VHH binders against Iron-sulfur cluster assembly SufBD family protein PH0883. Designs and how they scored, part 14

Target 1, 326 residues: Iron-sulfur cluster assembly SufBD family protein PH0883, of Pyrococcus horikoshii (o58613)
Amino acid sequence: MLLNGEDGSMTIKINHVKEYEALVEIYKKEGLDTSLFGNRIAAIIISGDKIIGLNSVPGVKIRGEEVENGVKADIEIADNVKLPFPIHLCTGYLRSEGYQKVIFNIKIGKNSIVKFTSHCIFPYAKDFSHEALTSIKVGENSWVSYEDEHIHGEGVRMISKTEIELNKNARYTGKFSLTKHRAKELKLEMIANLGERSVLELESKVKAVKDDSVEVREVAYLKGAYSRANLKSTVIAFDEARANVVNEAYGFGDYAKGHVECHEIVKGNADVQTVPLLRVKNDKAELTHEASIGRINEAQLMQLMAKGLTDEEATELIIRGLLGEY
Key: E = the ipSAE of ESMFold2; O = the ipSAE of OpenDDE; V2 = 0.75 times the mean of E and O plus 0.25 times the DockQ between their complexes.

## First folded at step 4 (VHH)

Design c4 (framework vhh_gocatamig_d2)
Fold by ESMFold2-Fast, scan of step 4:
Structure c4 (fold): chain B 326 residues (1-326), chain A 121 residues (1-121)
Amino acid sequence: as target 1 above (326 residues)
Amino acid sequence: EVQLVESGGGLVQPGGSLTLSCAASGFTFSSYALAWYRQAPGKKRELVAGITSGGSTVYMDSVKGRFTISRDNAKNSVYLQMNSLRAEDTAVYYCAARTGWYRSPSGYDYWGQGTLVTVSS
């Protein structure tokens, strides 16, 4: 069965129904929210170089184009839109090898409040390269939350670059998480330009194991007066993993305030380097940083597991203790 | 290629003792933590005892004082001495080696095939 509608009805291509159903089953297996596939949810569902699901809702227009080895999508949110549900971005790759490139151009109008839930689903990857380029422009007085969670197989090489433009009084909260699955090779870059009285919060949390290679770069250009930025990076590294984290804040605007937080949790022979780069270009701007380094004790981990906790539960409890979180 | 081979399981009466052994090959044994897990029918696999690469040991509360884990790096072997055995100790016992971190619910990368321990008269 083919469902087709241009006014907010889900469009499902009949020759891709099996891939769509496969992604839904992976969401069930991984404990992800399957209600995001509902017809009231604005969404683009990608498998490889194909758009296999597409839905627009009032106030949200999504246009997608299939290109060589990937997809390009334009997403527009109108002025004065407050969405009751998140916008769902699902990027899947269900083969063991290959290459995929996705491009998202996202534009939010004025006085709008929206949340994006982004999932990258590469469960069978053994030798797979993924490239993502995202541009996000947030209109005046608009609030955006963007959560990005990844389900990776053992062999993913990922490059992800996100460029964020915040207009006057705009707010953007971005969260990237890759803690339950292999990082393998990760290059993550997020660059933001902040207008007057705009607020930026960027958080990345990555677990690197074995011989994983991780590079994270978060950059805030605090151009506007009274702009505020918080850049947080957390790396948990084990074995022989290598991670390089660079968080950069540039204070240009009068009374601009930036804060950089870097948290490293290390076990084994992992090599983690965090470089905060703070550049004050205005005597009235303020930039600060906080850094912490913790080590996981193997005996403590095993002691918690002996009391019935799984390795993941015990590790999470120790990590929360090291980060001062509950 | 890694292999863990358990031995020493069998039928024993309550209050008796058994020594389980695990012979390892295919990796640098002295660099890794090793553990004994057990799984009774219809129950989750649970960590019984562990020993770090440095020789520190941990035990689940119900076996503390009765079981002793040890390792012999020259023989690439880990042992579990079980004393004062109870009916509740009946399970398949697995040797496991932890060479790194993954999403595995067990928390260990390599597993033996298991050896059955039955405590019954």
Scores: ipSAE 0.037, ipTM 0.569, lowest interface PAE 6.4, mean pLDDT 85

Design c5 (framework vhh_gocatamig_d2)
Fold by ESMFold2-Fast, scan of step 4:
Structure c5 (fold): chain B 326 residues (1-326), chain A 121 residues (1-121)
Amino acid sequence: as target 1 above (326 residues)
Amino acid sequence: EVQLVESGGGLVQPGGSLTLSCAASGFTFSSYALAWYRQAPGKKRELVAGITSGGSTVYMDSVKGRFTISRDNAKNSVYLQMNSLRAEDTAVYYCAAKTQWYRGSSEYDYWGQGTLVTVSS
């Protein structure tokens, strides 16, 4: 099925009321912003292989196609658009087993400012495979922020690949978070190509527990002159979890500047590896890196326990601080 | 097999001092962090003082400056020197040992039977 939304001539279209209401209730339970389901918010709401909600606002065109085991969506933001509210991307899966593939093609015009709030909601998953492919093209002088937050059940295998193209003077800030729920199996890849004077910030925060397996790859091709990139990864790993983090920066443009930052904290028998790959391809390009890998300090845990916390509470408090959570 | 045996408890007047000792056997003492907990009737057990395998110490705010924890690996013993005792310090004091604080358990690996400290006139 093909669904279209455009330019403020349409209100939110709800095709599966019961599933839509279920997702809203999950947002309430998890403390997520339910105002994102409002009529002033451009949105595509997915459950399994169905588009259960779709809304457009002036300057935003969303087209969705229901396919076998998933959804394909095209999202176009016009030139000179400054949205007062975020564009809401909700991808849900409300069964315990199965497979879902989603494809997002996002094009932002010139001189526009837009924020995306993306949620992947798989609360009942026990044996579920999710694959996401996202292409984002940011026009000249446009500013995009993209926040991606995940709520997983106990058995999610996820592959997420995002490709980002920044035109001249474009800015993109991407944030991925999977800290409150189980990662189980995660393969996250973000690849960006930077044009002249464009700016990229990519941040991922992942907590891996038990026997979780996490792979994170962030790549910046600083092709344009005066392009700037900052790649940041934060991983907390417990128990027998394994995490591999690869951050790559390639300096091609004159006066291109890249920075790779990786912060890992390990507890128990977890195995975390980080690999910064920096390739200066132009004598005028500058690439730097910063990394910290540590273990949770025994004395810090005891200090918190001396204030009345349990080992688990003390551990959680230290980790929340490291992940920047309140 | 594994044992932690506390001693040194008793009745003392406010402002007085006591030294608690905990003798350990059945494990590699030097590899363990050790702690003193206390529990008054009807209250949860609380960590009073701890000492890591490396010798770093921590204290509950209300006992900081009054209590001192120390260890003697050659004697497989941990001590709690308690000065300027207050009525609020009245509790059963327990010795506890943990191989590593970050094991993901709220419970210590080994516990003693406890020794009573009563601070009253």
Scores: ipSAE 0.013, ipTM 0.551, lowest interface PAE 6.5, mean pLDDT 84

Design c6 (framework vhh_gocatamig_d2)
Fold by ESMFold2-Fast, scan of step 4:
Structure c6 (fold): chain B 326 residues (1-326), chain A 118 residues (1-118)
Amino acid sequence: as target 1 above (326 residues)
Amino acid sequence: EVQLVESGGGLVQPGGSLTLSCAASGFTFSSYALAWYRQAPGKKRELVAGITSGGSTVYMDSVKGRFTISRDNAKNSVYLQMNSLRAEDTAVYYCAARIWGYSSYDYWGQGTLVTVSS
C-alpha cells in the first residue's frame, strides 16, 4: 500500500486471480467501467470472504481484514485531498448460495473532494443473504459523492445500513440503484446527521417485480444551523411486489431546510406504501414534501406495443413520462 | 401445467375471413391479459391485437376495423376474428397470456399459420 505523499501509483495487489478475472468479465458483460480495475485507482475488490484486490493511492489508505463470512475495511482519506479518479468499492459473491457480511468504515478528512463508485455483484445468487454496514464521516469543508449500483441474481436477501456524519460545510451526495436486476428481498437504510451549513442529497431508485419485498428508509437529522437535506426515493413496482418507503427529516437547527420527494410507479397488483415523516423541532427550520403515485395503464401499454414497441420499451416510455423525464 | 393451443389458421383468399381460437388451461384465465402476435416473412414479431382482463381492446393500426379480439372467460378462450384479409396479413399468429403487471408475456402458444393468397 502507498502512504499519503508517496510518489507515483501502486499496481493493484491481486489475490485469487481466477475470481478477479471473473469479476472483470462480469463488469464487461454488464457494461460497467472496467478501467476501475486499473492502476492509480484506489480500490478494494471483495469476493465472498476474501479480499481479491487492493490498491491505495497518495491521500487514500485502505486497510482490509478478512473475517468469518465477510470483510471489514477501513478507508481513510487525508486532509486536502482531491482525487482525479473515483475510489472503487467492489463487493462480489460468485456462488449460488450462502451468506456474506461486509463492513466499511470510511473517514474523510478536511477540505477533500472524493467520489466513491460502489458495485455489489451477485450474478449467480439463488439463495444468498448479504449484509452491509457502512459508516461515513465527512470532515469539515469536504465533498463526497457515493454511487452504489447493484447486479443481483434471482435470490438475494440484502440488508444495507449506511450511517453518514457531516461536519461543518460538508457535502454528501449518495445514490443507490437497483433497477435492472431482481430486488427479491431488500432492506435499505441511510441515516444522516448534518452539521452546520452541511448539505445532504440522498437518492434511491428500486424496481421491484414478481414477489419482491422492498423496504427503503432515508433519514436526515438536520442538527446544524443552515443545514440542508434532500431525500428522494423512487420505487417502480410490478406484479405482486411489496414496497414500503419511509423518508424522515428532522429539523433541529436554526434555518435548517429539508425536502422529501417520494415517487412511486405501480403496475399490476403491487402494494406500495410511502410515508414522509417531517418533524420541525425549531420554529426557524423549514421542511417540505412532494409525492407522486403513478399507475401504468394496461390499455395504454398495449397500445404502444401495437405500434411496434416491445413490452420493455413501452413500459420504459410510460415510466419516463410519469417521472417527468420526457 | 400451462398450455395455450391455437387453432383456425389456414389458407384463405384475399378479402376472405378466418377466426383464430386460443384455448388456455392450467392458470386462472380471467386474471390474464391476452394478445395475438404475428410474425410475417422478413419482419419482426408484432402485437396485432390485445385484450385486458377487464375487456378493453387494442389493435395495430393496419388491422383496425378488420380484426376483432374477444375473450370468453367461461371457456378459457380468446378469439381473433379476421375480416377483409390481405396478402400482407400472411404470418404465423401466436397467442400470448400475461397476468396484469408482469413486464413480459408469461405464456405463449406454438403458433398457427395464416396464408392469404390467391
Scores: ipSAE 0.117, ipTM 0.654, lowest interface PAE 5.0, mean pLDDT 85

Design c7 (framework vhh_gocatamig_d2; at its last look DockQ between E and O 0.39; V2 from the best seeds 0.00; counts 0 for: pae E 4.7 > 2)
Fold by ESMFold2-Fast, scan of step 4:
Structure c7 (fold): chain B 326 residues (1-326), chain A 118 residues (1-118)
Amino acid sequence: as target 1 above (326 residues)
Amino acid sequence: EVQLVESGGGLVQPGGSLTLSCAASGFTFSSYALAWYRQAPGKKRELVAGITSGGSTVYMDSVKGRFTISRDNAKNSVYLQMNSLRAEDTAVYYCAAKLWYRGSYDYWGQGTLVTVSS
């Protein structure tokens, strides 16, 4: 079924009231911003293969289609739109087993400034596969911020691929976070094509524990002259977790500048591999990289515990020190 | 079957000494971090002394210079030598073992009572 959120309704359309209420309660419990369910917020709220909430505001057109095992949504921001509030994308799955595929096609017009707040909420998952495909096209002179935060149960297998196209003078800041909940199996890929004088910032932060398997790939094709990219990955890996991080930057344009930044913290027998791939295809392009890897020391951890801290508290203090956080 | 068995507790006068022993079985002892915890009546359990798989030692401030933890991997044993005992050291002492990076101790002994009193 096709649902259309065009023409700026000031009232959110709610379907399946009990599932909607359940998601709001999960937001409250997890400390997420419940004001995102307000009437002035453009939003699509998904549970499984159903659209349970949809709201539009002037300048934002959201069309959603319920498909087999998921939802496909087209989101269009008009030219010259500056939104005072974020666009809320909520993808939920409230069962313990199954499969869900979500497709977001996002087009931002010219001279617009928008922020997306995306949440993936799978709190009861024990044997659940999630696939997300997101396409984002940012028009000339437009600024986009996209924040993606996850609440997972113990058994999520996730594949997420995001493709980003930046037109002339466009700016995109993307952030992915999965640090408070189980990663289990994660394959995260973000690929960007940068036009002239466009700017890209991609940041991923993942905590892998137990026997988690994490793959993160961030790619910037700096095609346009004077394009700039910063790719940042932070992985915190514990126990026997495995993580492979690949950050790729390709300098094609005259005076294109790319920077790759990798931060890894290891506790235990976790196996973390990071591969920066920097390919300068133009002698006027410049690519740089910065990497840090820190291992939590057994004796230091025990010393903090001897002062009355729990293992978790001691570990958090050491991580903050290693990442320059206080 | 995994076991941690403590021995050496008892009644001792202030200023006296005791040696606690913990015999381990059922796991690869040399790979584990070991610790002595204590719990006095009405108080929370606290880490007294720890020893890493590599042999580095740590102590809570109130026992530094008085207590010594050691391990013998050939005997699968960990020891706590307690000197200059004080009334405040009265507690049930527990041997605990974990892979050092685990968030909780994998194995605990049953505890041995140490009473420091005249």
Scores: ipSAE 0.396, ipTM 0.800, lowest interface PAE 2.7, mean pLDDT 89
Fold by ESMFold2, look of step 5:
Structure c7 (fold): chain B 326 residues (1-326), chain A 118 residues (1-118)
Amino acid sequence: as target 1 above (326 residues)
Amino acid sequence: EVQLVESGGGLVQPGGSLTLSCAASGFTFSSYALAWYRQAPGKKRELVAGITSGGSTVYMDSVKGRFTISRDNAKNSVYLQMNSLRAEDTAVYYCAAKLWYRGSYDYWGQGTLVTVSS
């Protein structure tokens, strides 16, 4: 039995109201958008291995299946759909220990415009492993935006693998962010296949602190003529953290254009390796890269603190200056 | 285990001088940044002076030219020479140490009171 959305909230299972309310309170405390829990939002809300909320809207079918240690969801967007609100994917785990596996299969039809807002909410995790497998197929002339933001406790081990297929004239923009909470152990892999005149834009921002270990691999296969990809990775690493980032682009199509952009900011003894792998397989394809490495200066940090900033505030100001984001 | 022990506080007249000392033990002193903080009654704790692990110094604006921070790694000590003291310098002064790249100070002293009064 489901609790209907008479108060403007989405339909939730009656036996999961407390888990649902706990997730909403975490959103409030973390400053995340709580309007995503409204009844006009297509959504799937996962906690542990249970689906605690599910809402479909015209043009969007979301089907979820509870599986061993997690959830599998199939999300289908019809042709000619332009959504006014994002589709909300909330993956929660509110215990301190365990394992969760989530599988998302997402298929967008032709001539559609869709935004996904994804949150992974693991605030109390001390010994928790999370595995996410995502397949995204974007139909002709469709534009997809996918924003992914994470709230982690101190002991999350995460493996995320995403495959993206872009048909003719499709556009995908993706953003991943884990900067306000511990990465601890993070392995991200994203592989995209680009059809004719398709466009891929990926931006990832990860902060590694203490003894965190971060591995990121992003691959763009520019198979179609006039396909374009821009991969931007920002790694902020403090303390004794380790980060390894590999961005790959393969230029197969005539007039394919790919660009890889890597920005590193290092504080302390962190070890960061970023490697662009660019392989031109067609004389008419163009692949470029740029990288920047900034190291936080101890004296500059102290100077800002002498003007009244905390260490955290001074560090953030220096990072913003190094990234050109003032 | 770890100790930061301040000394040298007291009552002085405006225009006078004091030297604060902070003796450290229990950690590798030369690897740490050192700082003096102060807190007056009813006010927020503020950084007065800092010295990097490499010896570079910084000062809050109101004490530049009057205060000098120094460190002696052989004696595991950090000092604050306070000259031309003003009533506004009255506060409890704290010695603090951290590895420079960490977000918070690892160690704090218990504080020493400096009172500047006629």
Scores: ipSAE 0.215, ipTM 0.745, lowest interface PAE 4.7, mean pLDDT 88
Fold by OpenDDE, look of step 5:
Structure c7 (fold): chain B 326 residues (1-326), chain A 118 residues (1-118)
Amino acid sequence: as target 1 above (326 residues)
Amino acid sequence: EVQLVESGGGLVQPGGSLTLSCAASGFTFSSYALAWYRQAPGKKRELVAGITSGGSTVYMDSVKGRFTISRDNAKNSVYLQMNSLRAEDTAVYYCAAKLWYRGSYDYWGQGTLVTVSS
């Protein structure tokens, strides 16, 4: 089934009221911004393999198609668009078991400024697989912010692959966070091609616990002259969790500048690996990296516990600080 | 067999000093954070001082400046130097050990009584 937002319409089409309401309640419970729901913003709301809401606004066209085991959406932002509100991409699943595939094809025109707020909400998942494939093409002189926050249950296996194309003078800021609840199994891949004078900033934050397995790969191909990229990954791994972070930068363009960072914190018997890969094929390009693998400060932990906090509470507080979640 | 054995407790006058010792065996001492707890009659057990596996120290507010916790990994021992003792310091003092990243203590000693009285 193909669903199209009405041009100029400020009304969200909701096909599944119960699912919609349930998601809103989850947002409330998790302290997420419920103002993202409503008819004032462009949005697609997905539950399982169903589109439960879709709204286009002037300058933003969203087309959704329900496909086998998921949803495909095409999002097109026109030229010269400046949105006062974010585009809301809500992907949820309210059952404990299943499989969901989402495909987002996003095209941003020229001279546009847009923000995406994306959520993946699988609060009850015990045996659930989620596959997300995203393609983002940013037009010349456009600025895009993409914030992706995930709230997973106990048994989510997720593969996310994002491909980003930045045209001349395009700017892209991407944030990924999976720090609430459990990661379980996560494979996160983001690959970007940078055109002339384009700017890429990626930041990923992941918490891994128990026997979680986390793979993060961020790649920047700095092909354009004067292109700039900053890739930053923060992973906190506890217990028996495994984490592998690979951030790659390739300096090909004249005076391209890239920086890759990976910061990892280990508690317990976690197995953590980080690999910064820098490659330059242009003597005018410059790439740098910073990597650290550490542990929770024992003294801080003890100090907090001395004040009456449990191990869990103290750890959580420290982690929040480290993640900048104040 | 894991053992924590406290010693050094006794009767002391207010303003006096006492040094408690705890000898540990049966586990990898250097990997553990150590602490002294105390329990006064009718009161809950409370953390007095802690020392991390790395040697950083933590104190409860009421003993800061008066008590000093230290460890000797070569001797598998932890110490509590108590100066300027007060009547309110009267308690059974326990040595405890835990892995540095854990909140709960794995091992406890039998305790040693410290009585501060004129």
Scores: ipSAE 0.058, ipTM 0.596, lowest interface PAE 2.8, mean pLDDT 90
ESMFold2 (binder alone), look of step 5: mean pLDDT 84; pTM 0.845

Design c8 (framework vhh_gocatamig_d2)
Fold by ESMFold2-Fast, scan of step 4:
Structure c8 (fold): chain B 326 residues (1-326), chain A 119 residues (1-119)
Amino acid sequence: as target 1 above (326 residues)
Amino acid sequence: EVQLVESGGGLVQPGGSLTLSCAASGFTFSSYALAWYRQAPGKKRELVAGITSGGSTVYMDSVKGRFTISRDNAKNSVYLQMNSLRAEDTAVYYCAARTWYSGSRYDYWGQGTLVTVSS
């Protein structure tokens, strides 16, 4: 079913009220911001293949369609819009098994400033496959921030592809986080095309444990003159986890500038591969990279635990030390 | 199937000595760090001693100098030699193999062996 949000009040399907309440309780339990379910927040709330909440605000149009095993949503931000609150994208799956596919087509007009807060909530997943395809087109002189945080159960297989198009003077900052819950099987791809004087910042942070398999690919095509990109990937891999990280930058435009950062922290028998790929196609373009791989010392970890810290507390202290954070 | 079997627990007088043994099967023993944990009545489970796959040892402050952890990779066994035992050492002692960072759900644990230090 096609749903349009138009009046600034969140539409809730009566036969899905319990799923909506369940998602709100999961937010409380996980320490997420429940004010995002308020009626002043533009939002689409998905559970499985159903749209269970939808709200639009002035300058933001959200149209959703329920499809086989998922949802397709079109989100349009008008020209000259500056939103005081984020646009909330909540994708939930409250069963232990199944498949879900979500498609987001996001178009931002010119001279607009918007922030997206995206949550993917799969807390009971034991044998669940999730596929996401997101297209984001940022209009001339517009600024977009997109934060994506995941809460997974033990058995999620996820494929996520995001395509970003930046017009002249557009700015996009994207952050992906999956650090508190199981990655299990993750394939994350973000591909950006940069127009003249556009600016891209992409950051992904993934924690892989046990037998997790993680693939992260960030790509910037710096096509426009004076375009700038910063691609950052942080992977924390433990136990017997396997991670493959590929950050690619292609410098086509005059005075285009790209930077790639790959930070990996490894413990146990984890296998991590990092591949920075830089291709300068113009003598006036500049591409640089930084990479670091740190290993967690097992004796240091056990020493902290012998002083009464949990495995999680001891590991977090070591990680913050390696990343230069408190 | 992974199995850790503790032995050597019992009743001992204060100042006495006891050696705990843990026999392991079902995994590549030499690749794992091993530890002895204990839990006294009404208290939280705590790490007493650990030994890495490379042989480095770690001890809780209250047992340092009194307890010695060792391993024998040929026999798939880890040992805890406890000297100068005190009443406060009374606890159920657990052998654990810790290759998995994610915590106790993927740690391999024995069933525990009771050590009572009393007259």
Scores: ipSAE 0.074, ipTM 0.621, lowest interface PAE 5.3, mean pLDDT 86

